# VHH binders against Uncharacterized protein MJ1408: the designs that were tried, part 9

Target 1, 350 residues: Uncharacterized protein MJ1408, of Methanocaldococcus jannaschii (q58803)
Amino acid sequence: MSREANPFKKMPTILMPDELMAKALRRGEKVANEMRQKELPWLLKARFVEEHKVRTIASVVADNLQKVIDKTPPVRKLPKFYQEMVEVLVGIDDFKKSMGAFKWASELVRKLGNEYARKIRKARTPQQAGKLRKEFVGRVKSILEQIHPEMAFVAVAREKLKDLPTFKDLPTVVIAGYPNVGKSTLLKKLTGADVEINSYPFTTKGINVGYIGEIQMVDTPGLLDRPLYERNDIELQAILALNYLANLILFIIDASEFCGYTIEEQINLLKEIKDLFKAPIVVAINKIDLVDEERVKEIEEKLKEVGIEEILKISADKDIGLDELKERLKKIAIKEFLKDKDAENKELEC

## First folded at step 18 (VHH)

Design l3 (from i4 with E54D)
Fold by ESMFold2 at other seeds, fold request of step 19:
Structure l3 (fold): chain B 350 residues (1-350), chain A 126 residues (1-126)
Amino acid sequence: as target 1 above (350 residues)
Amino acid sequence: QVQLVESGGGLVQAGGSLRLSCAASGFTLSRYEMAWFRRAPGKEREFVAAINWDSGDTYYADSVKGRFTISRDHAKNTVSLQMNSLRPEDTAVYYCAAEIGWTPDEYLHTSYYDYWGQGTRVTVSA
């Protein structure tokens, strides 16, 4: 029924101080022109016009700032994946501080609007009413200038966060292995055609999402296909965020080494991924049609020595072993997904 | 100084096509949401389609989805509405609108936009 979406796609455009002030002044002048048409004594008309101009400007500015707050998800209430992405891409503390600045400015502009509207009602001359409105506008401009750094920060944050991938709340298998081991072929064979491409930090290839029934399959080209020592700390944090998605890792080994990497190199990558991820790992030895059985047995023995308990032997090209793999992935991913849901419920009790 | 001018309206048979254009002058459209609204005789203006000038993200009313396409041309500073498979109920005056920024849900309403064109009439005959 329900489908999770990237919660940051609902963030409004963050207007800069000059943009927001210009919008507010346009709407204030429109209201002022309407009020000038009333048949009133000159002093009363001046008070009326300037009061409504001030109230309109205050509302436009304060409402705009408040809408950013209202339509931005509170970070601490997000799923852990999105919390980690906020930290990686922008910094949670600075993001929260900036939202606080929006709230402070919104409340202060409303307060000043009420105060100046009351002062304008007591103006003794039309010139005094106009001066009070100009002072109010100057105060609002100063408030917006004061929070300009926070407005700019949130604008940049919005651009970075709105492009984050949307994941369904389903049992999730993350596919790993060197390039050309058969990951793409296997994903297509298991999921049947409709693979979505999503952006993800630090890869221009994006991240591929497909489904086996209610199992979410995620292929990560450019992310889990090279050694950790090639990654800086921020890239590694983005990769580690996948821990909050993955219920199971499917690591693909090319038995033939035609991918360009030796079995030793492939197993070294497996060890690094095993250390990164908390989820259990299933290894699929692919391309068994291209090697003899003793070679496959040798690879299997090496995997057991590394501590891998779930090993499948397949050929994606020849449709060998895929039904068994599909069923094994389903059972393990669902089991781990349910365990994670139970653990989350126990945390809520505290 | 700041103007939106629609063109391309006219009379067309049901099932036919028209392309509307909205030329903006005196605007720097960077950061703007551009929209088409329409008003049938005796009715209120209703949302048809919108496009973000910078991102190119588009939005459509359910009644026109799949039949209408909104697009932008940065070089000409124009927004277009390609209307295919026209129906008699599409008969209306079509208006171009603009406002700085995008706010979810609010962009669907006429009150969101400060800038409006004069409208161009589209008549779809049975």
Scores: ipSAE 0.717, ipTM 0.915, lowest interface PAE 0.7, mean pLDDT 88
Fold by ESMFold2 at other seeds, look of step 18:
Formats: structure tokens, C-alpha cells, sequence
Structure l3 (fold): chain B 350 residues (1-350), chain A 126 residues (1-126)
């Protein structure tokens, strides 16, 4: 059985006031033409035609607005990752306000439809019935124009949110480190060749997702691969959303410095990520086949000085240390995932 | 003054291929969902495929997935249905349909669409 992916993929197209009104009028006229075929006295036919036109227009408009609400997940009920993404991309309060406007307009249009249908049923001439229907249409148009800013806002929000990635509810390891330290090679070696690329805000490279059995591995090119001070507040907020996914950070150091960054530069990035994320960090010293053991020991000592206790020594290219790394990642990620689940259950009990 | 005109129907042997085309006129197609439905002898119209004109997002009935491909051509203002590996049960009149906007689940139903073509006949012989 397939699982639903991005919770925002089910949002309908948000029609603008003129578009929705035109659709409603088309369907109203279609119903009116059908009703004109009935054999009724001329006044009763006029009342019947105009009443059904009003009821149809009201239903088309009100139902369209309500379906946007029904197909849009309530933000406060989403996992924290998605709540943070809505805040970053759109603004939660404005999004909620706009859904309120849709609800208000839907209910008001439905109420007016009922009121005008009753007035039309009492019309004394065909001209009075037609005038009441025209007045109703004018009021619906006015209501739609009043919420036009909210309709436009939700349309923009839909475009921003529909491509958000879906992450499985699994123990998750996020990979970090400068470019060319071997992150992508390591991901492929640990998970196999079948790595998925997903869109993520503020990077054109997307994110790479792979799996080691039940462990979700996430590589974040363009996100956790350069100093955080180079990022604006919005970009930083998008990066911070990864806190809600990461059970463990795997930071990769290139022992050879062939990546183009000194060990000091790499450790400085590590310190920034350590401050940013609440998850524990495992550091893998990669490319140990290109340096002697004394160099690796020096790097290890520097890492211990900055508070890193979990250090693995590997070569992704030479398949050195990868089995041990896999087992260590699984153990820690599963432990942290279960801790997070227990903490969530405790909060709900209170 | 909106018009949809299908073409490309005909007789084809089982296992063969056929391409249907739907030309749209009188539309500003931006923001429209375009769809193909079919009506087999003695049956009701059923959904075949849909495409969003702007995004190019596509949807297919399970019975045609992997065999049929819906596409759009902005320059010609047309929607096409490439039908491969045809089977006798694909015999039907194929209809092009259009409606402004996309709504999940509802785009599968004939009542969702206000605009329809006249249909083009596809016959697949055993």
C-alpha cells in the first residue's frame, strides 16, 4: 500500500475571484437552461429558474472555498518539521488567517444563497426574480473581492509548499561537512546506488536520501557544507528545521585536505553545526588511506579537544571502516529515535 | 466560444499504437486541467488520463498506466494521448475534456469538467 507523501500535495488550485465567479456563473446558467425545459406557468418557471441558478452559484462558490480548507492540513497538527517549513516559507499566522477568511466567505455565501432563494420563491414578477438573482451575484462577487488578498496568499503558499520533501518516520542520520570530503561517495557506499534526490528550500541541489535497512540517511549539499554566518535568517531557519528530523549528525572530515579546506576550517564548521543541532555528533575521519597514522591521531586529538567523543576512521574509496561505521550509526540513531518517541509520549501524558 | 476537437482515432490491431490529439480553441489554457475519458460499448464514460496545462503534472487510470502517455504542446495548443500496447478492451470513443483548476479526486469524474469534445472512435481488433 502507498503512503501519502507531502501533506500539501492535495491542495486544490486556488481560484481567483473572477475565475471562481465565472465558473459558478457557467454552472448556474447550465442549470438554468435545464430548468427552462420544465412545463410550468411563466411566473413559476421564472421563480424556479432563478432559484436554481442562485442555489447552484452559491454551492459552486461555497464548496470550492470549503474544499481548499478540507484538503489543507491544519498546520498545528503537522509534525514539527512541516510546521517550521510553513513558518519559514509562508508564515503560520497569515496562513491560518487566510484559511479563516475562506471559511467565513464560504459560510456567508451559503447563507446568502439560502436567503435569496427564499426571496426569489416569493417574487411577484419574473423581473423581480431576475433582479434578486443579479443582486445575489453582486454580493457574492463583493465577498470574493474582499478575500482576494487571502486567496492570492494561499495560491502563493500552495506553490511554495507542494514540493516540500517527505521524510519517513525512521531513525535519521544527517550528513554534514565541506564539499568534496566524501559525503556523497560515503552515502552511496553505505546505502547503495539508489539514492533519491528531493527538493529542499534554499538549495538548488536538493537533498539526497538513502537507507541502511531501517535507517534514513540524508545528505544535504548546499545546506550543511559551508559556514553558517554566510546565511541569512530565512536560510538558517530552513536549516534549523532539520533539527526536527536528525537523530544523529554524521560529520565528515577529509584528513588529506584535498577537499580544499584545512583541518582547522573543517573543525570550525563542525563547531558551528554542534552549536546548531541538538542531536549527538559522530565524526568520521575520511581518506585515512592518503595520510599517515600520526596525522590521523593529530586530527583525532583536535576533535576530542572540541568535545567530540564518537570518532571513526574510514576510507570510503578503499572500503576501510565502513562496516563499523554502519553499525555505530544504526545503534546511535535508533537509540536517539526511541528517546524522542518516549519524550513525545511523556508530553502527551501531561 | 470554447471548443475541443479530437482527432487521430481509427482501427488498429491489438498490440499496436495510436496517437490521439485534442485541439483547444477559445481558451486561455493557463490554469486548466485537461483530460481524456473513454466510453466503451455498453459502459459509462471512464477516466483515462489528465494533465495540468501549466505544471505538466499527469495522472492515469490504473488500467492504462505504463501503456498510455498524456502530453501537452503549448505551441500547438493541443493535448495528446499516446496509446501503446493496445488491447481489445481499449476499444471506445475517446473524449477530451477541460476545466479550470485541479481538485484532488474530483478530476477523475465526468462532472468535474464543463468542456467536452465530440469524441473520436478507437477500435482495437483481436
Amino acid sequence: as target 1 above (350 residues)
Amino acid sequence: QVQLVESGGGLVQAGGSLRLSCAASGFTLSRYEMAWFRRAPGKEREFVAAINWDSGDTYYADSVKGRFTISRDHAKNTVSLQMNSLRPEDTAVYYCAAEIGWTPDEYLHTSYYDYWGQGTRVTVSA
Scores: ipSAE 0.719, ipTM 0.916, lowest interface PAE 0.7, mean pLDDT 88
Fold by ESMFold2 at other seeds, fold request of step 19:
Structure l3 (fold): chain B 350 residues (1-350), chain A 126 residues (1-126)
Amino acid sequence: as target 1 above (350 residues)
Amino acid sequence: QVQLVESGGGLVQAGGSLRLSCAASGFTLSRYEMAWFRRAPGKEREFVAAINWDSGDTYYADSVKGRFTISRDHAKNTVSLQMNSLRPEDTAVYYCAAEIGWTPDEYLHTSYYDYWGQGTRVTVSA
């Protein structure tokens, strides 16, 4: 259900109180200087200049805060994957509270701007008009300092969330297996050369996204290619967020063990992933060209004992079995995707 | 106090190249969006390119994408616009602009930026 682009990349820079106040004062003075060029009686000019300064400062501050709200997607409207990532990276409740602080401050500054503009229109002297504008500025500064912690929180959140991967709302296959089992070769063969690299928490390698027609293939170097026993709960939550994207898991086994891991080690990783993910699993026994049929059959039987019913025998290097694999992945991923879409429609209806 | 000064304009034949530079003085450019705009004869200023000083993220108008490259030099406190494969329609006065922060869609408009240079003229002959 992901948008093509990361929705958090649209968040504006979060200005700190001094930065936003300085911008607002700069624009207020620009307007004031323009108004001072008008030929008006002294009291009317003073009222006019100070009123426009106040209205401009109020608008710059309030609009800036409101734009952050408007350009930030509401978390509850996001696909579940992004909701989980927001919780892991920043905390949904704190994020919502901080956006509430922006809203409160924006509305209050706008209200005060209107109030002081009306008072300035009734000023009896230029000095009174200037005093009212200074009082207004002082109150705006105070409001911004009150929400400074929330502004800082959102600034940090923005930097973390801008780097989240983008996923299309398509049937999605997540690829897993140890390094060197042939995942990269297989991905290239199935999708062609058009693989996008995206950031993902807790890996410096990122994740690879490619496509078979309308099927989104996600390879997870550094995530689902090693035992998970050393990961803390936060890292596991980031990995588990893939449950909200994966319609199907494709696990790759190297029949030859040239990857450096025994079949038992590879099956143990498979068991970990099976326990973590809700999606059905297809296992591809790769590199069958390097082993005899008896070994492949033995691996196949061990997989059936673990509860794997969808097993394919392939050689990515020799282009053996890839067409059948592609069609099997498409059929299962589309079926699961449509099943999830129907469940989502019923949830929204209720 | 704060000043932007463009340089590098001139006359060039179609297909040629120019490099514009914008020197900032009296600024700490951390947190700023820097942009180039241009004004062709009889036209309003239009967006050309922008760069975020901190992240280095760049944005280009469709008309210049692939031909122009905006870059920054932290040591010299400058922003540059490398203009390749110049066309007569690139003839304009080029302006450097700056504003604190980045806001989507708004960075494309002249009203977003409070700081402007005086402009440098680029003339591309057939």
Scores: ipSAE 0.716, ipTM 0.914, lowest interface PAE 0.7, mean pLDDT 88

Design l3 (from i4 with E54D)
Fold by ESMFold2 at other seeds, last read:
Structure l3 (fold): chain B 350 residues (1-350), chain A 126 residues (1-126)
Amino acid sequence: as target 1 above (350 residues)
Amino acid sequence: QVQLVESGGGLVQAGGSLRLSCAASGFTLSRYEMAWFRRAPGKEREFVAAINWDSGDTYYADSVKGRFTISRDHAKNTVSLQMNSLRPEDTAVYYCAAEIGWTPDEYLHTSYYDYWGQGTRVTVSA
């Protein structure tokens, strides 16, 4: 009934080998001290102390590793946006390989715990029982060091993934255009003063999320505001993930060029975004109050030449054309959102 | 020689405020989850709040959200619990706890934590 938090926030802390071993030994010694209080013959007491120490250490280690597996969301069941972000930030195959290492180590530690516990029950002296427990601990340390790279990998992955934004499942408009074309002013005018700032990879400014009723508006400072050919493959893949989010792209043109970019430069960026995104594009020619009508007509003609179907003429500062823009954005975004839902249903029917 | 020591308890009127402090000695809290639990008269210890020492991420029981604030001070190696808008139901002995790492759901339970303080008494009168 409400939007869930980022599911990767549920991942437990990934303990490193020395941290996990230290925790296990601490709890093992606690159990050993409890066993030492029992009234038992000298050899039988030594056996019980060491046996319970081994079983406790094995359980602490094996259960910790298994909990990481159990509490990590199944990536393949996540919405495609999050699947793509996992691939970009960490790599799905490497992530699965590391989970396999956790499983292998957990099962092996549990098996060894059982085996050494049985050997300790047959120990002939307290010294033999202690030596078997020390040998077991050495084997566990070795297993943890063997998977240390995978533990470190998952720890880094957890850090990266817990900061991913959570978007509502709503019709979504993504705003694009060069800096200073009026994007932030327009966002405020369309949605009101309450705009959320969320983390997003490869921008320190984050993303701005606002709402017009049931329409989610997303402004992407640092992502869709400069030439995309300058991006490396990883950055481009993170930008491509927005394809799974966007039902409509709103591209803002500054008719006055006071933003510092020529109309040619702005249209070149538009072309790159058009090639990158599957969603339809609406272009808003902004700042029409600062140029004559012939200039606006020239810009509109150029936009039609590059295949733009939806063009609106506005001034965010002067509140010109904003009601028409708002209604057009709602209509198209809802239509595309429902169209995407229908496509999903037909895919499932196959 | 790891030790947790609570302070700041006392008697307060309903609607008032108190600030509890937990000083840690004998270890560095990096990688640790720090928590406050409380034991009301006739009840078992229950979770109040937690903070991850490194990230500063905080968690609160539903009964105290919006009224209590957990915080940390790296220089003093302490964790604090600012308790505002106190109610008679908040009357309890408050305990500081610590454990390496954080695990969802498990951090809410006393068995998750190996290190405990002695407790400090908070009484909220009508």
Scores: ipSAE 0.685, ipTM 0.896, lowest interface PAE 0.8, mean pLDDT 87
Fold by ESMFold2, last read:
Structure l3 (fold): chain B 350 residues (1-350), chain A 126 residues (1-126)
Amino acid sequence: as target 1 above (350 residues)
Amino acid sequence: QVQLVESGGGLVQAGGSLRLSCAASGFTLSRYEMAWFRRAPGKEREFVAAINWDSGDTYYADSVKGRFTISRDHAKNTVSLQMNSLRPEDTAVYYCAAEIGWTPDEYLHTSYYDYWGQGTRVTVSA
């Protein structure tokens, strides 16, 4: 279940030290007012009020910190795509260190709450009980300030990670090729009406996700549709994270060149993607209805020269070759998906 | 002094529409989750909708999804609830609530919020 959702979307707001302390003090005072209604001797009432105030403040602070931990599973247990996104966008080691700081602070605040509550129960005057509560509050403030850098780090990390796309754990085909080669038309023909747009780093167009049965199809406008040398290192790393998603790359060639790019330019982009991705590549020569057979053969020969062995000839507009393409994509994507799952299981066993 | 003040309640026929408003004063609403709850006669308060002041992310109870729209207006410092296709079972006192931060699942509960308005009454006639 959790494998099909962005695990960072459920992260709570990360409160800063003053925000969390203010919330805890508000709740503590509410409890104190309720406790003052009890008919008790003056000293016993002071002890009771201050004890419950301390316990409430401790619980509010400790539970808030612990909830951040609980809603953020350990990075190493996340799917590899999300592990790579954490490394690329924020840094895994710093993220883990920060979660450790939350845990340390939560446990310490809870322990101090218990300790001060016991001291308050033994207070000999109302003034002593109040002083102990003030000391406790001061120590909690100090603990929160000690982890302030980690709180700020996690807050920034949350903002970077919460809008990452949600992918199902399914055999996945990533579609690539220049703009206007027919990617969107093909995706709709293969998957039907259920194409959803998702956000992804470094593209405002998002990515399109659709399905052929249990095969997840991903179209990447703005990501794999122009030369990669134009991208900075961090953009490239975010694009390379698709390696953990893609079981197969489907590259679309526009045989007609109406897309605005020559066959040479399209093949150059293919070569860049081939160099960067581990997944096998299937090339679909699209728009074969608009060119003669000799041109298609020429393109096919050029593709074989660059090492492409899986080549299909299609027209998305005319529904030519789509059934064969669909079956070939399913077969290869499932094979590669199961192969990756077997490798992942062996790593866990070691 | 921190205050939330609801307005816009009244009597409306089934199928009609009503717009509730919640004005916040004495708050910097940055970092706050704002919510509407309602209490039908003889019932406890129940969650209706929430909006994060900063991100604009919205959440709706299943019973109102598609009919109600929560929105915020930074210039007016208000949160609004546009209620369309009203039904007699929507009859309730509607309360505006606020709390710093958002926590999944917990934002659905009255205990999550420390700040509350006095409520505005909505009556939907059959």
Scores: ipSAE 0.716, ipTM 0.915, lowest interface PAE 0.7, mean pLDDT 87
Fold by ESMFold2, fold request of step 19:
Structure l3 (fold): chain B 350 residues (1-350), chain A 126 residues (1-126)
Amino acid sequence: as target 1 above (350 residues)
Amino acid sequence: QVQLVESGGGLVQAGGSLRLSCAASGFTLSRYEMAWFRRAPGKEREFVAAINWDSGDTYYADSVKGRFTISRDHAKNTVSLQMNSLRPEDTAVYYCAAEIGWTPDEYLHTSYYDYWGQGTRVTVSA
C-alpha cells in the first residue's frame, strides 16, 4: 500500500541568523580564495574578489530562506486535517506571517547583493571595495536579526508538524468506544495483521491505521475512548481535527459490559461522539455471543432512542457478522467520501 | 582547524564486514547533517548514507540499503558506517562529509557539504 507523506516532513532545517550568516560567510570566503588565485591588476583583483564574495553571500542567504518557503506547503492548499492541525499546534496567522517574513528578507537580501556588487565594481581603492562588502554584510546581519523571531517560530513549528501522521486520501472510518470493547481485535480482524501505529498529538499510544481494500480504518486509543470532560481545550481541538479525516464513525458497544462500563455509560460516550462529529455513525454491538437475544434487543432499542439508525450485531472473537459489517462500512464510507470530495470541489470553485 | 578524519578502511573478502569511523575535531556536531560518500576508481563521488546528528534520522542509497548502517556517538563526536555483506562493487574511497542543517533532495549531492575528510580506502576482493 502506498501512503501520502506528511507535507511537513520535507521542511528543511530552519537556520538561526548566526548559523545562516556563518554559512554564508564561509562560502563567500571560499569563493574569495578561489578568485585571489587569478592574475589581475591590484585594483581590478580587489573589485573582483569583493564583488564575488558579496554575490555569494547574498545567494547563500536568499536561497536558504527561499528554500524554506518552497519546501513548505501553503496552509490554504493543505488538506483540511493538516490545516486544522497547523491552527491547533502553532496558529495559522503566525505561520503565514512568518513565511511572509522569510520572503521579504530573501528578496531584500538579493536586491542588496545586486546593489552592493554594482557599487564595488566602481570602487576607487581595494580598501573602499572591502568597506562596501563589510557594509553589505552588516546589513544582511541586521535583516536576519529583524526576522529572528519568525525564524525561531518556524523552527518550533517544524518540530511540532514533522511528526503528524500520514493519511491516505481514501474513504476513512474512525473507530470509537471505551477501552476493552473489542476495537483492536475488530480492527485486526477487518484489516488483517498489517496495522500501523502512528504518532498523534496528545496520546502516547498513537493511532492505529489499517486497510480494507481502499478503505482506511483508524483506531484512536486515548482520544475517542473516554469522556470529553476529562480533556483540555487543546486536546479537544486535536480530536475535532478528526472530523476532516472521518467519513464514517464506527462506534463499538460491548454488550456484555465485561469492558468495565455499563451500557448507559457507553451510550453516553456515544452521544458525546455523535455531537462532536459531522460524519454518520454506525454502531456495532459487539460480544453478542456472551449475552442473550433479549439483551441485544434492549441495547438496540436504546440506540434507536438516541437517534442511531445503522446498527450491526457482531462478535469479533467468534467472527459473527463481520462480513455484513465490512460491506456496510465500505458502502457508507465511500458514499460519504464522494460527498466530501464534491463539497471540496465546490469550495475551490469559489 | 575544523577537520573530519576517517578511519577503518582496508582489504576485505566479498561477503565480509567492515566498520568505518569519522571523527570530528574543532567543532561539535549539534545541528549538522553527517554523510558518507564514496568514489569508485574512475567515477565521481556518490552518496552512500546520511544521519542527522540531533534527531538520528537516517537515509541510505538504494544500493546499500539493508547492508550498511550509519550511526552516531555523541560522547566520542563520531559517525560510523557499519558495512555488511560487502561486494566487489563497494570498492571505493569512502569520504565523511558534514554540513549545518538538512535540506530535502540536496543532502544527496556533494555540493551540499562544506566539510570533508580526506577519505579511507575500502577494497573488496572477489
Scores: ipSAE 0.710, ipTM 0.911, lowest interface PAE 0.7, mean pLDDT 88

